VHH binders against p49116. Designs and how they scored, part 9

Target 1, 238 residues: p49116
Amino acid sequence: EGPLLSDTHVTFKLTMPSPMPEYLNVHYICESASRLLFLSMHWARSIPAFQALGQDCNTSLVRACWNELFTLGLAQCAQVMSLSTILAAIVNHLQNSIQEDKLSGDRIKQVMEHIWKLQEFCNSMAKLDIDGYEYAYLKAIVLFSPDHPGLTSTSQIEKFQEKAQMELQDYVQKTYSEDTYRLARILVRLPALRLMSSNITEELFFTGLIGNVSIDSIIPYILKMETAEYNGQITGAS
Short names: E, the ipSAE of ESMFold2; O, the ipSAE of OpenDDE; V2, 0.75 times the mean of E and O plus 0.25 times the DockQ between their complexes.

## First folded at step 5 (VHH)

Design d1 (framework vhh_8cml_1; at its last look DockQ between E and O 0.01; V2 from the best seeds 0.00; counts 0 for: pae O 12.6 > 2, unsure alone 63.3 < 65, placed apart)
Fold by ESMFold2, look of step 8:
Structure d1 (fold): chain B 238 residues (1-238), chain A 122 residues (1-122)
Amino acid sequence: as target 1 above (238 residues)
Amino acid sequence: EVQLVESGGGLVQPGGSLRLSCAASGRTFSDYAMGWFRQAPGQEREFVALISWSGGTTDYSDSAKGRFTISRDNAKNTVYLQMNSLKPEDTGVYFCAADLYGLFYSTRYDYWGQGTQVTVSS
């Protein structure tokens, strides 16, 4: 039929809480991350192929891939978010916990490994100058991954992923015709996303959520939100 | 309180290979990200390679990428730099460095070895 994604799926405009505080705090970081999460969920929900899979499959897919979508969003929006400043603030708070002996050495290493991998991923994506179309198709490839355990309709999910891969290939060949290996360089970045821990992402970016609930538990409710409430979460309106 | 001792330097012909070792003692080696730096005569010390405490993440300078490989053996408290396809421009003193928990990535390291000389010349 028609294309998997339309031009509306290329637009990915993150707005930060304003004004940016003089000193970053947990609340600013959590609100910024929440806006990105909701923007990512709205993006996924708006895709006709995603809608065609049905509510139970939609929930299962997003539960399986939300951290990868979020990480792609961090890379895409790193400059708008001042992500390097946010990560530096997180490392500074972590260093204070080390000085107070409040955190185990093993946990510190796990968190810092994640931060190193996140920084490396974002830097590699920036160096490749990944554009908005390429990000949209990479997110679709990640979203429609048939190899997550427990999924239903894996045959149709695989077909949608193949369609995303084909459309990315066509886009790259048409837009970057002189760069023979651009598609390969882009695709080899995807395995790094599987190294990202959703548990650590929650700790880094979502500790300030009321009740400290897991992102996994709220995904069904996010996907079912009314459009007006959803738009309010993306813009930060009450 | 980490002591670092480099070894394995020497004279080698262009195109040749060397393997540098850095033995660590004192504090727990597996808590440190490790780096290699080098300094040519009259030049500033420059980054060569780094490796996380687990070995799961590595990075290289542009001049080292593809030719050098950093690795570590936490059981032996040792980090290695395998240097292949050596060029005269690789000549210099090579320093091992340690960064607790990798807090500073490639920007600074708290503990340094005394260095080992690498000379690439015919």
Scores: ipSAE 0.027, ipTM 0.527, lowest interface PAE 6.8, mean pLDDT 85
Fold by OpenDDE, look of step 8:
Structure d1 (fold): chain B 238 residues (1-238), chain A 122 residues (1-122)
Amino acid sequence: as target 1 above (238 residues)
Amino acid sequence: EVQLVESGGGLVQPGGSLRLSCAASGRTFSDYAMGWFRQAPGQEREFVALISWSGGTTDYSDSAKGRFTISRDNAKNTVYLQMNSLKPEDTGVYFCAADLYGLFYSTRYDYWGQGTQVTVSS
């Protein structure tokens, strides 16, 4: 069998809404996040192994790991997105929206902690100087995780994950031969993704645009949309 | 952890009124923004109303505006939904929710009640 990923899967280019407003509003943030989500899902669809699992299994996988994929995407696109600025804006909008009401300190801390975790994760990835290939393989490893509840074809999923891991190992060994422990340093970052709340992520990035629709509910739609349709949305929606 | 229990649902005629209550367990009721959602048969759960921690901020769906009023009594750990001028399209299971971001319009709240049935029919 051929490799799990090809060079075509390395490309991960996010197009931000244009023009950028002087002040980042909720709509801009949500639109940006939505584009990243769509890009991530489209990326997953582009993997032959993913398609081989079937629509039901594909949907289940993405539902299980969308937050992790999204977060990896945030890290990968942090510079293009000006992620720090976006996160600051989110906090500001939240504060402004509730300025007339007393917030629970615990809730504030919870949200801030989540934002901190996102920032920390992205910063850590930047410090590691993760390249496009490594991101692609990490996303594949996250995508083909067999340990989520309710999954079918777990044996096949595991095989794909192993293949992703092996290819990553080979790549790192070849590209960073002088850094013996680079693979380990990269992989140990993955647990951080599991500690992040998908609910908080969804509310921070998506509620302004999606409204009453959950990410979980739109995932099947995103996975069924044609590439042309996606591209059309990118060019016409902003 | 917060447990939510809805009550007050029932059968009413068009134009009638109902008052729903949601009782929350625990001592941290004021730490949560509260909301009401509803789900009609065969439809997705939809936002109805929300109220901030202290009650200083409220918001409603377009359908609810002018007819429904959300309120809360933190001393009683209870959130209310006064529903007036009820219509058949208001029929559904109404859910109480508690959440970190209750001021944002999301169906993914941290805690949900089991729901109470509201039926508006002649």
Scores: ipSAE 0.000, ipTM 0.241, lowest interface PAE 12.6, mean pLDDT 87
Fold by ESMFold2-Fast, scan of step 5:
Structure d1 (fold): chain B 238 residues (1-238), chain A 122 residues (1-122)
Amino acid sequence: as target 1 above (238 residues)
Amino acid sequence: EVQLVESGGGLVQPGGSLRLSCAASGRTFSDYAMGWFRQAPGQEREFVALISWSGGTTDYSDSAKGRFTISRDNAKNTVYLQMNSLKPEDTGVYFCAADLYGLFYSTRYDYWGQGTQVTVSS
């Protein structure tokens, strides 16, 4: 009946940790990435349609798509994060690691290819000048993907995805009425998200997580977190 | 995702030798540099030795140079630390670490092992 997303879902504001250090390190990168991940999961939790699917379905959906949501968040928050600076520092380190024989050439190649794909995606989104409304609906399309293996309630998920697509189309047609091909240009960017390895994303951005924990294992905890605890995580206040 | 299990620690007299082993499980062992760290009672954790993914490059702390040798067997997913001419100052818990942070220039290692106790005392 009502729209899938409200105006509150368009606002997506990342609060960065204390001033960027002179030399980027795994702790700063991990803290920044964790805040973005928590913000992304809080965003998903606040959608009434998402809540209506139930806890088990919610956990399964986020486990299946967190990398896609996170990558869209990286693109949306690239300037706030100084993402280009972070990626340049990682690339510089990988190039130095070749000289020092610290990492295998195959490993470095895999990570470099992932960084290249990520940079290409973020640059394409920036060139298209994707706005906050468009990002919100792209995230909804990704979140309500019925085609991940092992999902239940796929018919209802598909219905919510179609609703997201329809509302995005309506927005783009009204806001960018002179650009008849804008929606197509935006939607053809989405398949690239599924080509990016969640394992490599985790290694690049979440290697600094305290303890031997995976993103998969923390997702249920974050989704059950009280609002006050969650707000503490995304702002660093605790 | 890397699980590390250290072994080979024990009680030894000054001047003695011990060989520590670290068995790794996981698909990426041969892609990562491996290191040994130690922590003495009441002290902070310190670097001891590093070996590159290929085994072609090694590095040692000043206190370990000439006495300790790090090696690896990628076929067995194991890294070793041969410790000779042990001193009371070498007493501590020895930890094996994978250089998962090797992608980042300011942090080199992550600690997944529980450690093995080395005591050098008469």
Scores: ipSAE 0.014, ipTM 0.358, lowest interface PAE 7.1, mean pLDDT 83
ESMFold2 (binder alone), look of step 8: mean pLDDT 78; pTM 0.795

Design d10 (framework vhh_8cml_1)
Fold by ESMFold2-Fast, scan of step 5:
Structure d10 (fold): chain B 238 residues (1-238), chain A 122 residues (1-122)
Amino acid sequence: as target 1 above (238 residues)
Amino acid sequence: EVQLVESGGGLVQPGGSLRLSCAASGRTFSDYAMGWFRQAPGQEREFVALISWSGGTTDYSDSAKGRFTISRDNAKNTVYLQMNSLKPEDTGVYFCAADIYGLFRSTEYDYWGQGTQVTVSS
């Protein structure tokens, strides 16, 4: 039956033309995030098991998990995106407003908590030194989640998730044979992804999207794109 | 650049309702989060309500929760504040503001309207 993922699925390269400015720049953030989102969806589309589930199931799965995939992508591409600089600029702006007694209320707490959780997640992944194979399988485990409401073909999805888990276990045990607890340390990171608000992710990373479209609304169109159309979106040539 | 014009202010009795409108000009309205702020006589501007660029996220001050509803119509380039169960403490000039990021409850938004007067009095 062969492996769930091939070596081509391990390659995950985000290209950015310039470093993040030292000041808050929402258009740079949005461009970086959009490229990462499109790369993540293209990655999912390239998996034969994903294709085998069919178009409707594919759309439902990605709509349910795009925030989890995106957050894993942020952790994997944190250095290329200058994510720490982005988050520091946002936090600095919020702290200056609080210090001047200009900010109040629960929403700022929610945003700060989200940023803290994101920083903690990315730092944890960095400290574990998660490699490209591990990221690929973690994304596959998240993608093939059978427990989202409204899904059909849940038994097939569960089988693909189990295959991803088994292949990750085999990889970690072979590659990091002296670290008995590595797999457990990696897997306990995943539940945190479901506690992160997709609405706050949209506000932090996609506020600069032109045309006032939600991520949920564009997912079906990205998944149906031909290669040429997809490349046009990534390069902004549409 | 966005220009904002508020309307719908007026005099109302305690317990009454008002609907404020903010009309935005320009192609970039859909890129901006929109907020409502108010300023009572002799006081500083305070946050009232915020709506994200998509309309999918809203936030309210503690005093506005359960009484006020913010909404937007991107086809009309307009944001609304429906104000119910009005109290004398709600009296003030209400300002519409646009912020590209939309997460900040500060008074340092990118663009501001001129304001519309709301008076709650018996």
Scores: ipSAE 0.013, ipTM 0.282, lowest interface PAE 8.4, mean pLDDT 81

Design d11 (framework vhh_8cml_1)
Fold by ESMFold2-Fast, scan of step 5:
Structure d11 (fold): chain B 238 residues (1-238), chain A 122 residues (1-122)
Amino acid sequence: as target 1 above (238 residues)
Amino acid sequence: EVQLVESGGGLVQPGGSLRLSCAASGRTFSDYAMGWFRQAPGQEREFVALISWSGGTTDYSDSAKGRFTISRDNAKNTVYLQMNSLKPEDTGVYFCAADRYSLFYSTEYDYWGQGTQVTVSS
């Protein structure tokens, strides 16, 4: 059998809404996040191994890991998105919420801790200078996680995850041959993704974009979108 | 425009329970985060509970934590507040409110109901 990922799966190009507003607002943040989510879902559905699992299994996988994929996408696209500026704007609104006594101190603390974890993760990935091949394989390792509750076909999922790990190891050993511990440093970053709340991610980045349905609820529809409809979401076709 | 109507208030004994409902008019209800606030005579309105537009995130005041549960039914354009283990200090007029954005982006509520009276007597 061929490699799990091809060179086409390494390209991950986020197109930002233009123009950027003078002052960041919830609509710009949410449109930017939505484009990244759609790009991430399209990336996953383009993998032949993912398609081979069948629609019920692949939908369950993405529903379980979309927050991890999205967070990896935020780290990979942090510069294109000006993520630090977006997070600063969110922090400003949280400070205003405290001043007006709109939210409890516990809730503000939970959200600030989430933002700190996100910043820490993105900073660690930047310090490691993770390249496009490494990001593609990290996303594949996360996608093909056999250990989520309620999954079927876990043996096949585990085989695809193992294949992703082996191909990442081969790539890193060949490309960064003098850094014998690079793979270990990269892989140790992944558990942090599971500590980040998908509900907090949804509230911070997806407010008002999807109406009355959660990200979990729309995933089956995104995975079944035709290419033209998908491209409309990514490019913001007028 | 969203118009909000609260119901379910009444007189209860300490330790009792009430379920408040807030019915919204219009199809934009699912775009709004919803909150419950209360006001005792001569006091400012205080926060009680909040639920995001999707229902995925909730928040409670310290006095409400463990006793009250906020929920929503977007198909019915309704938000609920289940109040258990009621205390005399829970007495007040309870208002529902709607915010077009998430818990984190707006500092003010766009729409308010008229309120429903809750009285917890010894």
Scores: ipSAE 0.092, ipTM 0.551, lowest interface PAE 4.6, mean pLDDT 84

Design d12 (framework vhh_8cml_1)
Fold by ESMFold2-Fast, scan of step 5:
Order: structure tokens, then sequence, then C-alpha cells
Structure d12 (fold): chain B 238 residues (1-238), chain A 122 residues (1-122)
């Protein structure tokens, strides 16, 4: 009975395409987002508890929670990605689309509201100064969510989630012993992840690369990739 | 999800005209810009024409300007491409597509249809 996560699960290093283009474009945004998605899937697949659930269960689980994992990854890697610059470029483009009558104002508002929710989430995590251990356990809590419709082995998933919560509590109480309410402040951030639309995340970050296929449909293939293929996606070596 | 069905293709002589239609099923058609693309055998898919969500703005490839007209009927969930003065070089499979949120790439659309064949005889 070892810990749910090892020290290797704390390391979460995103390598960005470089240099950043003169104008942010769909290909740069999609390449950056794809690297983060593959890094997140590789991280999840490396957890022994996750593998113990079996291929069918773990695939269904990731299909249900990929948007939450991806959003946590965006918050954790926001500085490395220059996420604020990417979001500002998208906002500028959407505002120009209103003036040019290219896209519905109602559709633009939906996307803008999603961007503002994402920015608020990332800002709240930055203000709390969430560390690498805390991010690892928050991702584990999200990953081992037993309450998504259609899941099997929900009792086992729930036990892994409870283990993640206990290990996070132990870490925070030991490391931030003088801040009695830190854990509560961190955990109340998580419900916001479920209010964010996975469809709008796909539109913002994956439109140029994914085309007419959903992230949901490609997850089984990503989870089956060999370690060298993951490393290629993470570093851009192809 | 939006499903697109193209129709109106056929065989036509040089200098002739065709009107292509793209019927969309789904409830969000009027929220999206719509485009027409074409692909000749062994060639890359190329942009032909674009129309904004309201129909107030249109854009055309250089080869289409002055010859082709894009229009839409949001009440019928249909986009049209009127093609005049057709040339052998216009031969190809014509596809319609929806632009999800209009980012920087105008050639990477979602909701591709199956296409309709246009052949301009010599």
Amino acid sequence: as target 1 above (238 residues)
Amino acid sequence: EVQLVESGGGLVQPGGSLRLSCAASGRTFSDYAMGWFRQAPGQEREFVALISWSGGTTDYSDSAKGRFTISRDNAKNTVYLQMNSLKPEDTGVYFCAADRYGLFSSTEYDYWGQGTQVTVSS
C-alpha cells in the first residue's frame, strides 16, 4: 500500500513550440494545446491505480474528465504557455468578427464567457500560489471522479479519489501548517471546472488540428500510444 | 452536431452555369459562417467562397471573383453557390463547411459534407 502518486507525478513540464509566431494562429494554438493534452494523458496513464482500473474503465473515465484535466493543466502551465497572450489574441479576433459580421454575436458571447471563466480560474489558482504537489493531487481528484454517468467500477474509483483527498490533506497540513483553511480554499475551486463546456474548449484550442472529430473520439488512441510517441508529441519531434 | 449534404453538381460545357446547394441539419446553422471548397483529383482542397452568419459579408478566392456568387437562406438552413462562366479548371468535388468561431485559419472548417462532383467538359 504505497502512496497514490510518486514524486515523478509532481513533475509536469510542458515544452512549447518555438519561436512564438509573429501572429498567433490556429496551428500554433492547436500545437500548444495538443502538447498539453498529450502530457496530461501520459501523466494519467503513468499512475498505477489508473492502470489497475483496466483499459475500458480508464478510457471511459478520461473521456468524462479530459476537459477538467486540460483546464488544470492550462492553469498550471499558464506562464510557460503565455496563456494570457493566447487568450487576448482570441478575444481580439472575436471582437473583430463582431465588426465584420462574420460570426453571430450570441455565439461570440458564449465563447467570450468561456474565456472569462477560464481566465478567472487561472487567476484564482495563481493567487493561491498552488504548488506542484497540490496540482498533482487536484488532477488525481478530478481523474478519479466516480460521479460521471456511465462509469463502471465506481466504488474503486471513489476509493482512489478518497486516497487522493487524504494525501492532499496530509501534504497541505504538513507543508502549510500555519494556514488552517488553505485546503478548503483550494478544494472550492474545483466545482468551477465542471461549469466549463468541453465543446467550447475544443473550439478554442483544437479547431485547426482536430477538424470534424471530437477529443472524446481520439482519447482511446492517445491512451494506447507508446512512451516514445508521447515524448514526440510533448517535444514536437515527429 | 451539424450534418451537411451537398447537391447540384453535374456535367456542364465550358461557359455554362451550375447552382450548388448545401442543406444543413441541426439547430445552430444561422450562428456560423459557411464556406465552399473544392478538390480536383490529386490536388489539395482549396477555398472557393465564404458567407457570414447573417449573409451581410462575402469573400471569394481570386479564381471565383466575378464568376461565382455565394448566398444563404437561414430559414431553410441552406447555403448556395451560383457558378457562372465555368472553365475546365473548375472541375472537382465541391464541399461545404461551417466555420465554428472564425479563428485565423479560413481553410480548416468543421462539419464537412460528402461533396458534389462538378465536371466541365473540354
Scores: ipSAE 0.015, ipTM 0.435, lowest interface PAE 6.2, mean pLDDT 83

Design d13 (framework vhh_8cml_1)
Fold by ESMFold2-Fast, scan of step 5:
Structure d13 (fold): chain B 238 residues (1-238), chain A 122 residues (1-122)
Amino acid sequence: as target 1 above (238 residues)
Amino acid sequence: EVQLVESGGGLVQPGGSLRLSCAASGRTFSDYAMGWFRQAPGQEREFVALISWSGGTTDYSDSAKGRFTISRDNAKNTVYLQMNSLKPEDTGVYFCAADRYGWFYSTEYDYWGQGTQVTVSS
């Protein structure tokens, strides 16, 4: 048994749909979000510890944490995605919806609060200047969460989470030796991920999915995809 | 190609109930968010209720909250508006609309029905 993550697991490169449209629309936002979600699930699948848990456990873990992984991915890829531009377009749409009486004030408030939580999280990560190694281990910590309801291999999941925490600590102490409290500042950001609604994330970023398809329903299929088929999804097929 | 046909309108007494139906023809009904709008004589068309493509999310105007319930049956390609505790101010032509882009990204609905008249009067 080696380290939980290798250097290959630090690489996390999102390829955006090209070109960016003149006016943002649900299809572009959904395609961009889908690529990030696919990249996140491919990242998880590549971890030997994750593979060792078996297909049923893998599906349960990703169903439980996809929103946390996706949000970490949004923060990590915020610049590549032009996330601020996407969120501004959504806010503009919500404001127009108030004027046209298309959405209730309570619904607008709920969605705006979600956007503010997302912005605050991404801003906190940017302020901390989280690097690629730190993002990889934070994703591993949320992936190997033993406390989600319905999990069957909780002791092994907990051991993998502890291993992720230990390897993150070793990395931070070695790389940021002058910043004694960096690890603590990073780890206290994680609870905020669980306060964000997966339903609202799905509505904001995945409303362009065609057919009666939910993220929960596609997760098992994405996890079973062949590598070539998966690569076609994240890079765009010819 | 989505064609919408509303039905169920009529004359009801104040405090009464009415159930509107919107039948969609087309293979992609389940891909669209669906909404109900209404228009009284001499007034602009106003939002009443919306349901997401999956039925997992609904939203209502302030005047409709607690009184109206929107639902859908994707197997039957139909969206419904159950209207309870009707008031004279609910009088108007009720339109069904399909929004391909969902309620967060579109200020326009792709398809509109012809409307069904609802009159709340003694």
Scores: ipSAE 0.023, ipTM 0.422, lowest interface PAE 5.8, mean pLDDT 84

Design d14 (framework vhh_8cml_1)
Fold by ESMFold2-Fast, scan of step 5:
Structure d14 (fold): chain B 238 residues (1-238), chain A 122 residues (1-122)
Amino acid sequence: as target 1 above (238 residues)
Amino acid sequence: EVQLVESGGGLVQPGGSLRLSCAASGRTFSDYAMGWFRQAPGQEREFVALISWSGGTTDYSDSAKGRFTISRDNAKNTVYLQMNSLKPEDTGVYFCAAGRYGLFYSTSYDYWGQGTQVTVSS
């Protein structure tokens, strides 16, 4: 019936921890990443179509796509996060680890390749000047992916993905009518998200997470979190 | 809040195998990344292998790659180092270490075992 996303789903405001430390540390990076992850999950939870699928399906979808949602969020919030500064600090640490023989060269290479792919993705999105509506629909397309193993209700998920694609097309055609191939340029960016390892993302951004539990393990708890508890997480309030 | 005790060291012929174990006491073992380090006579302590707190990520020194395998059993609070195709150059005291943060951020391991001697000679 109605549109898949409303104007409330376009709003995506990341509140950063403050003050930013003089030298970036694991705690600041982890806190910033955790806020983005919580914001991304709350965004997904606010979609009526997502709610209609039920708790079990919601958990399975987010477990399957959290890395893709998180990466889109990194691209969307790159400026407010000073993401380039965070990635430079990580790269500097990895280069020093080579010098000290604390990590294998192959592992450092894998992580550096991941950072390169992430930078390339964020730069491509910035170059395309992706707006808030486009990000919201790209996140919806990723969220409603029917092709992850173990999913139930794949027919309904596919219908929601197709609805997201249709509404994105309508938006782009009306807003960027002068650029006939803009939608194609945007959509061909999405396959790159699946080439990025969730394990490497977890080690880079969530290594300082208290309790050192897996993102996979905490997803059900975040999705069941009350709005007040969620707001405390994204604002740093008690 | 973790105590580490290594075992499984000994004398072995070149080309042989050993499995080292590191038993951890404490409620927070599953919260730690675990590493193996070694110190050869007259040398600095060097990194050998690591496994993340979840077990999803492993890494090895160039000298250990293809020969050694690190694993963990969080239910048993134990980390293992399976060493195959041992060489005289592998001789040293092997230390188990636990760190709260990932290795990418220059983590200082907060807890260390006392070590177990590995000797590879004919």
Scores: ipSAE 0.013, ipTM 0.271, lowest interface PAE 7.8, mean pLDDT 83

Design d15 (framework vhh_8cml_1)
Fold by ESMFold2-Fast, scan of step 5:
Structure d15 (fold): chain B 238 residues (1-238), chain A 122 residues (1-122)
Amino acid sequence: as target 1 above (238 residues)
Amino acid sequence: EVQLVESGGGLVQPGGSLRLSCAASGRTFSDYAMGWFRQAPGQEREFVALISWSGGTTDYSDSAKGRFTISRDNAKNTVYLQMNSLKPEDTGVYFCAADQYGMFYSERYDYWGQGTQVTVSS
């Protein structure tokens, strides 16, 4: 009982590494992305419904949806990250790589298409002026997705997803009462998240952090971390 | 992602030759530049040779120029380093590397193999 999310679950504040370097480099990008990833994992862990599913089930959920959560986080934090500047620097480097014969044209095309999809998603969310409550519920809808293969307790996951949908609807209807179609405009943005490759997200944002290991392989260890360890990763302290 | 396994190292006398191989797993091997690096005991890892994704461009350290040849076979997901006129100072662990990221550093490599030992002595 009670709401799925409390006001504490709406707070989502990214602390960036500073200062921003004169020349963008992989270290700055990976550090920024790492902070966002740990913030997103800490957010998921703080939801009582998520903990109620049990460790095996909740770990499987995050393994399946981390890329969708991360992308929503990129959209929400796009301004504080200067995401457009980061993506422009990557695009410039990829175009130079064509001239230097360092990467195949097919590989460059795949990465460029991913960047375009990411930019379009973030632009759509910005145009809709998605607020912090809406982002929190969209993340909850993505997190409690019962349709990933291999999940157990899918009925309970579906129940939490439906509760997230109902609470989002109630919020939007009360807060944006004169905008009858706002909820529909928001929800039709979500399918685009599943078209984005987690492998390309890893390559763009996490290559310098994880070495030869995938993000979904380290998720069980991240979810078991103590609160102080999360805070260290989120703020870049220790 | 790319996983790399080096082979072909061994003991050879000065003036001898060795051919190193690096076998890669992963469907994206042909999309990446590949390099060889080496590390002698107590020294930093140093660049040896690089080959572009197509094999159309190669680059060598000054110590390797004229003696070593890097090549690749994209159909076999393998990169090679042919080493001729080996010297005692060529002794070290040789590592294969793939530039998967390739976006901000021309010489940054994202995936490394475990290495293969090359010893040049009588």
Scores: ipSAE 0.014, ipTM 0.323, lowest interface PAE 7.8, mean pLDDT 82

Design d16 (framework vhh_8cml_1)
Fold by ESMFold2-Fast, scan of step 5:
Structure d16 (fold): chain B 238 residues (1-238), chain A 121 residues (1-121)
Amino acid sequence: as target 1 above (238 residues)
Amino acid sequence: EVQLVESGGGLVQPGGSLRLSCAASGRTFSDYAMGWFRQAPGQEREFVALISWSGGTTDYSDSAKGRFTISRDNAKNTVYLQMNSLKPEDTGVYFCAADRYGLFYSEYDYWGQGTQVTVSS
């Protein structure tokens, strides 16, 4: 029996589009977010346990948890993305929009509450100084969530989630041996991910997608294409 | 989810009038500021008119002021552009755009396919 994740799954390197533009815009934010989403899906598909569940289950899991994976990715890559700068610019724009009567007060409130939840989550992760190994296992715990409606193989998914929890515990206890309560402080952050609306995440970060395409609708296509391309590359069968 | 469909374009003589319509389908239309833009052959896309989500605030390009009127019907998920005193210089493809929550410095998303306006004698 090997570990759920290998050292290759700890490595999570976001390659940003060419230097940040002078003025942040929808296209730069969307391209940056799309790269993070694709990196997150590529990360998930590379896990042997994930592959073992089969294509249909893989698609259902990612559809159910993409917002949680994406948010963990935003927290992990906050520095390289200059996320605080992006969010501050959006907040400033929303405040100006209130005065210009361009947006409904209800819509602004919903978006602002989402941004505050996102900022709070990212700040909590930064204050805890979550390392790359911890992020990898938190993503695995989120990915292998057996409680989403419509899932099959829920017993096997739960076993993989428990394996992720055990390996995270082993790592934290060995690496941060002097900090008895570190694991508890990390794990209590996870429920907040489910309070965030995937629809609002989509509007904030993927508004520049051509053709008004939903993330939910593209996930099965991207997973299928990337898996097929990856398999062709490994087997040399083309 | 939101699809924009422009209509009402056509061929008119100088001094004529046209009423363009932009029908939105899918989500909550009334939460979005809506704009009209146009593009003439071989030229950059230019702003024409804007209406706030409530309809309480409108803005127009210098070329449109006094001639064009933007309005909306949130019950019908439709935005309109009434164009009067049309000039040959108004010829172009007219696009409807939704400013999704105004999140990015007045960037407009959910562009429609456009409707052709030709002003010619």
Scores: ipSAE 0.014, ipTM 0.319, lowest interface PAE 7.4, mean pLDDT 82

